# VH-VL binders against Alsin (ALS2), part 5

Target 1, 196 residues: Alsin (ALS2), of Homo sapiens (Human) (q96q42r690to885)
Amino acid sequence: GYIASLHELATTERRFYSKLSDIKSQILRPLLSLENLGTTTTVQLLQEVASRFSKLCYLIGQHGASLSSFLHGVKEARSLVILKHSSLFLDSYTEYCTSITNFLVMGGFQLLAKPAIDFLNKNQELLQDLSEVNDENTQLMEILNTLFFLPIRRLHNYAKVLLKLATCFEVASPEYQKLQDSSSCYECLALHLGRK

## First folded at step 17 (VH-VL; from t1 with heavy chain Y32H)

Design w7
Fold by ESMFold2, fold request of step 22:
Structure w7 (fold): chain C 196 residues (1-196), chain A 119 residues (1-119), chain B 111 residues (1-111)
Amino acid sequence: as target 1 above (196 residues)
Amino acid sequence: EVQLVESGAEVKKPGSSVKVSCKASGGTFREHAISWVRQAPGQGPEWMGGIIPIFGSAKYAPKFQGRVTITADDFAGTVYMELSSLRSEDTAMYYCARESYWEDYFDYWGKGTTVTVSS
Amino acid sequence: QSVLTQPPSVSAAPGQKVTISCSGSSSNIGNKYVSWYQQLPGTAPKLLIYDNKRRPSGIPDRFSGSKSGTSATLGITGLQTGDEANYYCGTWDSSLSAGYVFGGGTKLTVL
């Protein structure tokens, strides 16, 4: 039902935020604090990735907190932030995925200076745990790729939950149309970004 | 560059209330936490509370709980701070400040607006 | 009054080094990221240091930050007359839903 789907959204958003927050604090902050990261161009691309990641992490964390408040309030679907401000969420995911794609196409983590590579190698077990890669023989660069593309999985979850919420309304209702349209937007974006 | 602009200076009598607004130009505003920080003459800054316009819930410093109300007009991208039961010690410069996405600092500050409480 | 304690003033001659301390507790500096703000006379505070030691674009290398335990330090080398200002540390405080806290400020005088 409707309430159950709202709880699913809230619970999974908090779990996803926790993962992004760990990546930010344990990987991105320490990496960006190193004295030598590489060439000016490589550093600028990495800084753009970090900036977009931080925005996404912030937005998802605040969304999770707002869902807890939402569950104690009026609970009208049109008031859901992910629906009401869907363009912000879609744009934030798109901007992030564009930034990481641009960074990787230009050589990515392999072009970082030795101190940065050493940091990433030293933290390979943490990176593997965070990325949920189960194959212990997976190379560092593949682990990093998997890790930084995890948000695509979340877009599919949004699409699923929004569709579940939509089925709680009559097909002719404004609520159904808005929820279904948003679900379709998230699914289309997930497929587009997953094509990389 | 992001510019934050508070509403104009105010002179108020004790016991009244004041409402100050904050808007941004040249950047993102509504998805950031926007805080109110006051600074009495000769004193350090003092965080009063904040709100994220798109999410609508406010957080308050304990000292101001019950006296300050922070609200947002999400669509207009405007944040308001209302301080009630004014006293002479509320005379201060009032700033709005934008929290960064890294959450541990305020990256942009308004120029501030004075509130003077005198009889 | 201030949760974070700073010396009220420091002074040094042009070209010298000065440090400004900020003392807090385990609920703030001990567990949170520290920022420093510069307030020139008649102006709003401006971000100088974030994430304990990082500088925003446009802040010169002569400004540095560090944190140890429940204390933070702002360092300024190559002191210039334009550095004369009030300096504030700031951080989140997790105790009793306290929110963001600032130090009382340190007035830097360049003699």
Scores: ipSAE 0.552, ipTM 0.808, lowest interface PAE 2.1, mean pLDDT 87
Fold by OpenDDE, fold request of step 22:
Structure w7 (fold): chain C 196 residues (1-196), chain A 119 residues (1-119), chain B 111 residues (1-111)
Amino acid sequence: as target 1 above (196 residues)
Amino acid sequence: EVQLVESGAEVKKPGSSVKVSCKASGGTFREHAISWVRQAPGQGPEWMGGIIPIFGSAKYAPKFQGRVTITADDFAGTVYMELSSLRSEDTAMYYCARESYWEDYFDYWGKGTTVTVSS
Amino acid sequence: QSVLTQPPSVSAAPGQKVTISCSGSSSNIGNKYVSWYQQLPGTAPKLLIYDNKRRPSGIPDRFSGSKSGTSATLGITGLQTGDEANYYCGTWDSSLSAGYVFGGGTKLTVL
């Protein structure tokens, strides 16, 4: 039902934030603090990825908190932030994916393999845990790639939840149409970004 | 370039209320936390509270809890700070500042609004 | 009175190096990243250092930051007359309902 779907959104959003927050605090920030990470271009690209990641993490965290409050008040679908401000979410995800794609095109985490090898080896278990990669034979760089593409999977989840919410309304209702349209936008973006 | 434009100077009597506005331009604002920080003459800055416009939820420093109200018009890109039951010790420069997405620092500051409380 | 403690004033001649300390506790500096702000006379604070030691664009490398334990330090080398200002450290405090706290400020005088 409607309430159940909202709870699902809230719970999963908080969990996702927790994961992103851990990535930011335990992997990304420490990585950025390392000296001699590579060329100026490499560092700049990584900084851009980090900046966009941080923004996304921030947005998702606040969204999770907002949803908790939402569940204790008037639960109007039109007031759902992910719906009302869908453009901000979509843009943030797009910007992040663009930055990570640009970084990868230029060599990606392979560029950091040598300068950050000690750090990455030291945090191998953490990286595996955060990325949910259980194969011990997976290379660290691949784990990093998986880790930083996790946000794209969340877009699919948004689409699914929004669609579930839509089914709780009459097809002819404005709520149904808005939720369905928004769901389609999130799904479309997820598909587009997933191909990169 | 990101700019935070604050409302003009205020002169108020004790017991009255003051409402200061902060409008952002040249960048993102709605999804950033905007904080209010005041600075009394000869003193250091003091954080009062903050709000994220798109979420509408504000947090306050304990010292100002119940006396300060921070609100936002996310479409207008404006944040407001209202301080009630004004006292002489509330005389200060009031700054709005944008919090970074890293959540650890304020990267942009307004020029400040002088609030003078005098009988 | 401030949650973070700074020396009230420091002074040095042009070209010299100065350091400004910022002392806190485990609930603030110990657990959070520290930022530094420069406030020139008659102006608003300006971000000088973030994430303990990182410089925003436009800030010269003469400015440096470090953190150890519950203390942070701002370093300024090659002191210039234009560096005369008040400097404030700041960070979040987890014990104050996630409130932001500032130091009392340090007035830097260039002799």
Scores: ipSAE 0.658, ipTM 0.881, lowest interface PAE 0.7, mean pLDDT 93
Fold by OpenDDE, fold request of step 22:
Structure w7 (fold): chain C 196 residues (1-196), chain A 119 residues (1-119), chain B 111 residues (1-111)
Amino acid sequence: as target 1 above (196 residues)
Amino acid sequence: EVQLVESGAEVKKPGSSVKVSCKASGGTFREHAISWVRQAPGQGPEWMGGIIPIFGSAKYAPKFQGRVTITADDFAGTVYMELSSLRSEDTAMYYCARESYWEDYFDYWGKGTTVTVSS
Amino acid sequence: QSVLTQPPSVSAAPGQKVTISCSGSSSNIGNKYVSWYQQLPGTAPKLLIYDNKRRPSGIPDRFSGSKSGTSATLGITGLQTGDEANYYCGTWDSSLSAGYVFGGGTKLTVL
């Protein structure tokens, strides 16, 4: 039902935030604090990725928090933030992926293999846990790559939840159409960005 | 470049209320937390509270809880701070500041709004 | 009075090095990143250091930051007359309903 779907959104949002927050605090920020990470260009690109990642983490976290209040209020579909401010979310994800793409074009996480090898080896288990990669033969750089594409999964979740919410309204209603349209936008973006 | 433009100086009587505005331009604002920080003459900055316009979620320092109200007009790109039951001790410079996505610091500040409370 | 403790004043001659300390607790500096702000006379605070030791664009490398335990330190080398200002440390405090806290400030005088 409608309320159940909203609870699902809130719960998954908070869980996802927890994961991203851990990535930010335990991997990303310590990584950025390392000396001699590479050329100026490499460092700048990584910083851009980090900045955009932090933005997503921030948005997801704040969204999760706001949903708690939403669930105690009027719960109008039109006031749902991922619907009302869909363009902002979509743009944020697009910008993030653009940053990652730019970084990858220049060499990607492989550029960090040598300068950050001690840090990455020290945190290998954590990286595997956060990325949900269980294959011990997976290279650390691949794990990092997987880790930083995790946010894309949230777009799929938004699309699914919005579609579920749509089913709670009459097909001819404006609410139904808006929710479906928004769902499609999130799904399309997820598919596009998922192709890397 | 990001700029935070605050409303003009205010002179108020004790017991009255003051509402200060902060408008952002030249960058992202709606998804950033905007905080209010005041500074009394000869004192250090003091965080009062903040709001994220797109979420409408405001948080306040315990010291000001119940007396300060922070709101946002997302369409106008403006954040407001209203302080009620004004006292002489509320005489200060009031700054709005943008919180970074890293959630640890304020990267941009307004020029401040002087609020004077006197009988 | 302030949650974070700073020396009220420091002074040095041009070209010298100064350090400003910031002491907190486990609920703030102990588990959060520290930022530093410079406030010139008659102006708003300006971000000087973030994430304990990182410099925003435009901030000279003669400004440095460090953190250890529940204390942070701001370092200024090659002191210039233009550095005369008040300096504040700041961070979030989990014990104050996630409120941001500042130090009491340190007045730097260039002799």
Scores: ipSAE 0.775, ipTM 0.912, lowest interface PAE 0.6, mean pLDDT 93
Fold by ESMFold2, look of step 19:
Structure w7 (fold): chain C 196 residues (1-196), chain A 119 residues (1-119), chain B 111 residues (1-111)
Amino acid sequence: as target 1 above (196 residues)
Amino acid sequence: EVQLVESGAEVKKPGSSVKVSCKASGGTFREHAISWVRQAPGQGPEWMGGIIPIFGSAKYAPKFQGRVTITADDFAGTVYMELSSLRSEDTAMYYCARESYWEDYFDYWGKGTTVTVSS
Amino acid sequence: QSVLTQPPSVSAAPGQKVTISCSGSSSNIGNKYVSWYQQLPGTAPKLLIYDNKRRPSGIPDRFSGSKSGTSATLGITGLQTGDEANYYCGTWDSSLSAGYVFGGGTKLTVL
């Protein structure tokens, strides 16, 4: 029911935060600390990706923490931050998708300078683990692409869990309407961004 | 460029309380952790605590636990700090500071507001 | 005593180089990223270095940062009179209460 679906949202949000946090700390921070990353344009695009990724990681982490606190409190659906501030979440995912798409269209990771490529090659096992790529023959560039599209995949999960929450209310209720509308927004965005 | 603005200076008597506000002009504020940091004359800064306006949960440094209350109006993007049971050691400059999304530093600071505790 | 220890002062002539140390523990510098703040007389602190060694836009490369073990170092080359300030290291402390800690500060005098 309702409580079970709230636990699902909280548990999966914390799990996803752990994944993004590891990518941020083990890949992005070390990479951006290198002195030579590439051309000015390539570096600026990568910095934009990192900035938007860090914002998502931050929001997801705080959302997960707030859901844990929420489960010990009143648990009113309208108090859920993902509903109350849905535009912030939707915009943050859109901004991230735009940033990674812009970076990849311009050539992506293969245009980084040798020190950056060396760092990524040295850490290929870590990258495979984080991206959950199971094919040992997968090229570094595909592993990186899979890794940085992980945040986009979360939108479908939001849509599904919000719809589960909605089914716990009468169709005429304000709670149902808000949850259903929000679920539809996340699903529409997921389909739009998934075409990339 | 992000600018943080604290409310005006306060003069208070020992045992009373003070409430200071902070808001931003330009840039994002509501989804960042906003901290209060104080600095007594001739001393280094001390972190007091912080809050993220949209999430509403506050954290406090152990030294100030029980005397400080940090709250936010999440849509107005305003953060408040109330310090109670004031004593002369609380005389300081009080800054609000915005935490980066990287979570390891404060990227923007207000100019500060003075709280003076004297009889 | 401050959780993060810095020398109280350092001085050098214009054009010279100085370093400022910041000593902590495994619960802070050892496991967290270090930042440095510059506080000019009568002003609020300003971010100078983050992520151990990265510079924000507008901070010249004569400011550098590094970290080894539980210690961090701010380096300043080509000293200018305008660099006279207090310098603070800062980082999160991962103790049970998790809080941000600053060093006690180092006053830089440029003669």
Scores: ipSAE 0.598, ipTM 0.827, lowest interface PAE 1.8, mean pLDDT 87

Design w7
Fold by ESMFold2, fold request of step 22:
Structure w7 (fold): chain C 196 residues (1-196), chain A 119 residues (1-119), chain B 111 residues (1-111)
Amino acid sequence: as target 1 above (196 residues)
Amino acid sequence: EVQLVESGAEVKKPGSSVKVSCKASGGTFREHAISWVRQAPGQGPEWMGGIIPIFGSAKYAPKFQGRVTITADDFAGTVYMELSSLRSEDTAMYYCARESYWEDYFDYWGKGTTVTVSS
Amino acid sequence: QSVLTQPPSVSAAPGQKVTISCSGSSSNIGNKYVSWYQQLPGTAPKLLIYDNKRRPSGIPDRFSGSKSGTSATLGITGLQTGDEANYYCGTWDSSLSAGYVFGGGTKLTVL
């Protein structure tokens, strides 16, 4: 039901936050702290990716914490932050996807300087674990692509759980309409960004 | 580009309270943690607490717990700090500061506003 | 009361280098990321270093940061008279004094 779907949203958001937080602390921060990352253009594009990733990580972490408080309160659907401030979430995912796409079309990780490539190679097992790639023979660049597109896949999960929440209300109700509309927005964005 | 603006300077008597505001122009504000940091003359900065306007929960430094209240008007993009039971030791410059998305530093600071507690 | 300890002052001539230390504990510097702030006379603090050693745009590379164990260090080379300021370290603290903590400050004099 409704409560179960709220718990699903809260639990999966906290797990997703934990994943993004680990990527930020174990990969992005150490990588960006290296003295030589590459050309000015490559470094600027990577820094933009990291900035937008950090914004998503921050937003998702705060959302997870707010859902914990929400579960102890009245639990009115209209007060869910992911509904009330959906444009913030949608824009943040769009900005992130744009940043990683720009980085990749300009050459991506393979244009990084040797110290950065060495760091990534030394940490290939960590990268594989974080990306949840199950094939041990997956190449580093494929692992990195999977890892940095994990946030885009979360949008489908939001759409699904919002639709589950909607089914707890009458189809004619304003709650159903708002949840259904929001679910559609997240799904449309997921499909659009998945084509990039 | 981002500018944080605190409300004007205040002169208060001991035992009263003061309420100061902070608003931003340019850039994002409502989804960031906005903190209040004070600095007494000749002293280092001291974090008092903060709030994220869209989420509404405030956090407080233990020293100020019970004396400070931080609130936000989410859609007005304004954060408020109220300090009660004022003492002469509360005479200081009060800054609002925006927490970065990396969570471990303040990337923009207001110019500060003076609160003077005297008879 | 400051949880982070800094020397109260440091001085050097133009062109020389200085270091400013910041000593903390395992509940702050030991497990959290350190930032440094510059406060010129009559102004608000300004971010100088974050993530222990990264520089924001516009901060020249003669400013550097490092962290080892429960201590952090700000380095300034090629000292200029415009560097006269108070310098503060800052970090989160997870102890009973939970929250963001600043050092007491170090006044840099360029003579």
Scores: ipSAE 0.567, ipTM 0.821, lowest interface PAE 2.2, mean pLDDT 88
Fold by OpenDDE, look of step 17:
Structure w7 (fold): chain C 196 residues (1-196), chain A 119 residues (1-119), chain B 111 residues (1-111)
Amino acid sequence: as target 1 above (196 residues)
Amino acid sequence: EVQLVESGAEVKKPGSSVKVSCKASGGTFREHAISWVRQAPGQGPEWMGGIIPIFGSAKYAPKFQGRVTITADDFAGTVYMELSSLRSEDTAMYYCARESYWEDYFDYWGKGTTVTVSS
Amino acid sequence: QSVLTQPPSVSAAPGQKVTISCSGSSSNIGNKYVSWYQQLPGTAPKLLIYDNKRRPSGIPDRFSGSKSGTSATLGITGLQTGDEANYYCGTWDSSLSAGYVFGGGTKLTVL
């Protein structure tokens, strides 16, 4: 039902935030604090990625918190932040993907292999855990790539949940149409970004 | 460039209320937390609370809980701080400040609004 | 009375180096990133250092930050007359319902 779907959204949002928060706090921020990370261009690209990542993390965290409040209040579906401010969320994901793509085009995490190798090796187990990569033979750079594309997966989840919510309303209702349209937007973006 | 523009100076009597506004321009506002920080004469800054406009929920420092109300007009790009039951000790410069996405610092500050409470 | 403790004042001659300390606890500096703010006379605070040691764009490398344990330090080399200001450390405190806390401030006088 409607409430059950909202609970699912809230729970999964909090879990996802926890993961992103761990990545930000234990990987990104320490990484950015390292001396001599590489060329100015490399550092700038990484900083852009980190900044956009942090923004997503921030939004997702706040969204999770807002959902808790939503569940305790009497609010209409149209007031859901991911629906009401869908454009903001979609743009944030797009911007992040653009940043990570630019970083990868320029060499990606391979650019950091030498200057940050000690740090990365020291945190290899953590990176594997966070990325949910279970294959011990996976190269560190692949793990990092997987890790930083994790946010794209959440877009599919948003689409799924919004569609579930739509089914709770009459097809002819404006709520149904709005939820379905929004779901489609999230799914389309997920597919588009997933190809990169 | 990001700018935070605050409303003009206020002179209030004890027991009254004051409402200060903060308008952001030149960047993202709606998804940033905007905090209010006051500074009494000769003292350091003191965090009062903050709000993220798109989410609408405000957080308050315990010291001001129940006496301060922070609200936002999401589409107008304006955040408000209302402080009630004013006392002489509330005489201070009131700053709005934007919290970074890293959640650890304020990267932009308004010029401040002077609030004077006197009988 | 501030949650974070700073020396009330420091002074040095132009060209010299000064350090400003900021001491806290495990609930703030111990587990959070520290920021520093410069406040020139009659102006709003300005972000000087964030994430313990990072400088925003436009801040010269004369300014540095460090953190160890529950203490943070701001360093200023090549002191200039224009550096005369109040300096505040700040961070979030997990024990205060996620409230932001500032130091009491340090007045830097350039002799």
Scores: ipSAE 0.833, ipTM 0.927, lowest interface PAE 0.6, mean pLDDT 93
Fold by OpenDDE, look of step 21:
Structure w7 (fold): chain C 196 residues (1-196), chain A 119 residues (1-119), chain B 111 residues (1-111)
Amino acid sequence: as target 1 above (196 residues)
Amino acid sequence: EVQLVESGAEVKKPGSSVKVSCKASGGTFREHAISWVRQAPGQGPEWMGGIIPIFGSAKYAPKFQGRVTITADDFAGTVYMELSSLRSEDTAMYYCARESYWEDYFDYWGKGTTVTVSS
Amino acid sequence: QSVLTQPPSVSAAPGQKVTISCSGSSSNIGNKYVSWYQQLPGTAPKLLIYDNKRRPSGIPDRFSGSKSGTSATLGITGLQTGDEANYYCGTWDSSLSAGYVFGGGTKLTVL
C-alpha cells in the first residue's frame, strides 16, 4: 500500500544515509587529509568526487529526515521531495557520476593506489564491511571503487518506490502520470550511469 | 560566484518584530542549509538557526526557540528570518551564511543586516 | 559566555608567527571538525580554515590549523598588517541540540 511504501522508503533512506555517512566520514574525509596523496590534478579530481559525494549524502540524509515529517503530516504524493525536486536529485547523481568518471578516466584510482595504500590497509576491514565484499583477494582500490559507485544503486530503489506509489492512484489521475514519469526518469538514469 | 544578498538595515522599537531576507545568487541555493548568525557590537558571532529550502525544515538554537522563525522560498531562492518581541539586546548585525555539504562550516556569508532596537 | 574559549587578544610584529587557541569539550571540538573564521573590521566573517586544517581556495599557506583532543589551534606565520582582525573558531555541538557554536574571538594586533 501507499503508506507501507512510504515507510519502506523512509527506513531504507535512513539506512542508506548511514552507510554513505560512514563512507564520507571514515573513508573520504580521512583520505583527503592524507599528505602526498598524489599530483595536484589527482587531488583536485578526488576533491570533486568527494564534494559531490558529500552533496548526495547531505541530500539523502535530509530527505530521510524529512520523510519522518512527511509520514506524520499530509501525505500528498506531489509533495514527496524525490518527486517534487526530481530534477535536483537526478542532476546531483549525474554530476557525481561525472566526477567519478573523470577521476577514473584520468587514472585516479591507479594513481591513488600507492599514496593511499597504508590508509586503505589500515581500514581494510571497514572497507570490506561497507562494500560488503567478502573476497579477501579483492584489491583495496577495487573495493574503494565499489564504494564510490554505491550511491548509484539507490536510483533503482527510488524508481521502484515511485512506481509502487503510482499503482496506488487511478491511471487517469495526474498523480499516477507524474509518479510513473518520474520513476522512469530515475530508472533510465540508473541504467545509464550503471553502464559507466 | 555565490553571493548572499541580505535586505537593508532595520530600526525597530522594543516589542516589535523584524524580518530579514537573504537571497542567494550565482549558484545552487535550495539544497544548501542557510543559517542565520548574529553578532552584537563588540561580541562574537552567535548561531540562531537554519533551514534547508527544499525541505523546509528549520532548526533553531535553544536561546531563540519560540521567538525566531526561519522560512524559505525555494523558488525565489530566498530565506527569511523573523525575530519577534525585540529587545535592546537584539541590536546586532544579522548574517545569513551557507552551510557546506560537509555540514561543519559556513563557506559563504552575506554582508549582514544591521538591526537596531531602540525606544 | 562562549562555549568555545579563545584568548581575547594576541599580538606580534610583522613577519612573526602567532598561534590562537580554541578550547572546547568532547561534545564539540572533541568529536567535530573545527573551522576558523577571519573577520576584518567592518566586514562579515570569512572562512579561513575548515576540517581542522584544510584551507579554502585563496587562503595562503601562512594560515594553518590543527586539532588535538578538545582543543584547536590556528597558526599564522609571516604575519602581515592585513592579518589584523578578529578570529573565531567554530564547530557543531551535539549537546546543544546540534547547534553551531563559536569561540569568543581573538583580536589579532599587528604591532
Scores: ipSAE 0.790, ipTM 0.918, lowest interface PAE 0.6, mean pLDDT 93
Fold by OpenDDE, fold request of step 22:
Structure w7 (fold): chain C 196 residues (1-196), chain A 119 residues (1-119), chain B 111 residues (1-111)
Amino acid sequence: as target 1 above (196 residues)
Amino acid sequence: EVQLVESGAEVKKPGSSVKVSCKASGGTFREHAISWVRQAPGQGPEWMGGIIPIFGSAKYAPKFQGRVTITADDFAGTVYMELSSLRSEDTAMYYCARESYWEDYFDYWGKGTTVTVSS
Amino acid sequence: QSVLTQPPSVSAAPGQKVTISCSGSSSNIGNKYVSWYQQLPGTAPKLLIYDNKRRPSGIPDRFSGSKSGTSATLGITGLQTGDEANYYCGTWDSSLSAGYVFGGGTKLTVL
C-alpha cells in the first residue's frame, strides 16, 4: 500500500546513503588526500567526480532524513521531495554520471599514480563489499566501475517506488498522473545513463 | 560565483525580536545547508543553526533552542533567521554561510548583518 | 568558552614560520575533518583550509594544515604583513548536542 511504499522509499534511501557515505569517507576523501594522484588532468577529473559524488551523497542523506519526518506527519503525495523537486534530483544524478563517465573515458582509475593505485588495491575487499560484487575474482577496475555507477540503480528504484505510489490513486486523479510522469522521468534517465 | 547577500543593519531594544535575511545570488543553495553564525565583538564565531531550503527542516544549537527560528523561502532563494527575546549580549555580527557538500566546512559567507541591542 | 582551544595570539616577523594549534576531543577533531578560517579585520571569515590539510583554490601553499589525534595545526610559512588576521579552526561535533564548533581564535601579529 501507500504507507508501505513510503517506508520502503525511506528505508532504502537511508541504506543507500549509508553506502555512499562509506564510499565518500573511506575511499574518496582518503584518496584525494594523497600527495601524488597523477597528472593534472586526471586529478582534475577525479576531483570533479568526487565533488559531484559528494553532492549526490549529501542530497540523498538529507532526503532520507526528511522522509523520516515525512512519515511522521501529513503524508501528502504532492509534497514528496523526489516528486516536488524532481528536477533537482535528476540534475544531480545527471551531473554526477556525466563526471564519472568523462573520467572513465579519459582513462579513469588506471591513470592514477602508483600511490593511489596502491591505496585502492589495499582497499579492494572494502570496494568489493561496497559495490556488492559477488565474484571474488573480479578485477579492481571493474569493481570500481561498478561502485561508481551504483547511483543508476537508485534511479531505477525511485521510478519503481513512484509507480507503486501511483497505483494507490485513481487513474484519473492528478496524483496518479504526477507520480506516473515522475516515475517515467527517473526511469528514462536511468536507462539513458545506463547505456554509457 | 555564489554570493550570499544579507539584509541591512538592525538596531533593536531588549525583549524585541530581529529577523535577518540571506539571499543567494550568482548560484543556488536550495539543496545546501545554510547556517547562521554570529560573532560578538572581540569574540570568535558561534554556530546558531541551519536549514536546507528544499527540505525545510532546521537544526539549532542547544544554546539558542527555543529562541531562534530559521526558515527558508525556496521560491525566493532566501533564508531567514529570527532571534527573539533579544538581550544586550546578542549584539553581534550575524553571518549566513553555506555548508559544503562535504559537510565539514563553510565555503561561502555573507558579509554579515550587524545587530545592535540597546535600551 | 569555546569547544576547540586555540592560543589567543601568535606573532612573528615577515618571512618566518608560525604554527597555530587547535585542540579538541574525540567527538569533534578526533573523528571529523578540521577546517581553518582566516578573518581579516572588518571582513567575514574566509575558508583557508579544509579536510585537515587541503587548500581551496586561491589559497597559497604557504598555508598548510595537519591533524593528529584530537589536535589540528595550521602552518604559515613565509609570513607576510597581509597575513595579519584572526584564525579560527572549526569542525562538526558528533556528540548528542551535535553542531558546528569553532575555536576561540588566534590573533596573528606580523612584527
Scores: ipSAE 0.769, ipTM 0.907, lowest interface PAE 0.6, mean pLDDT 94

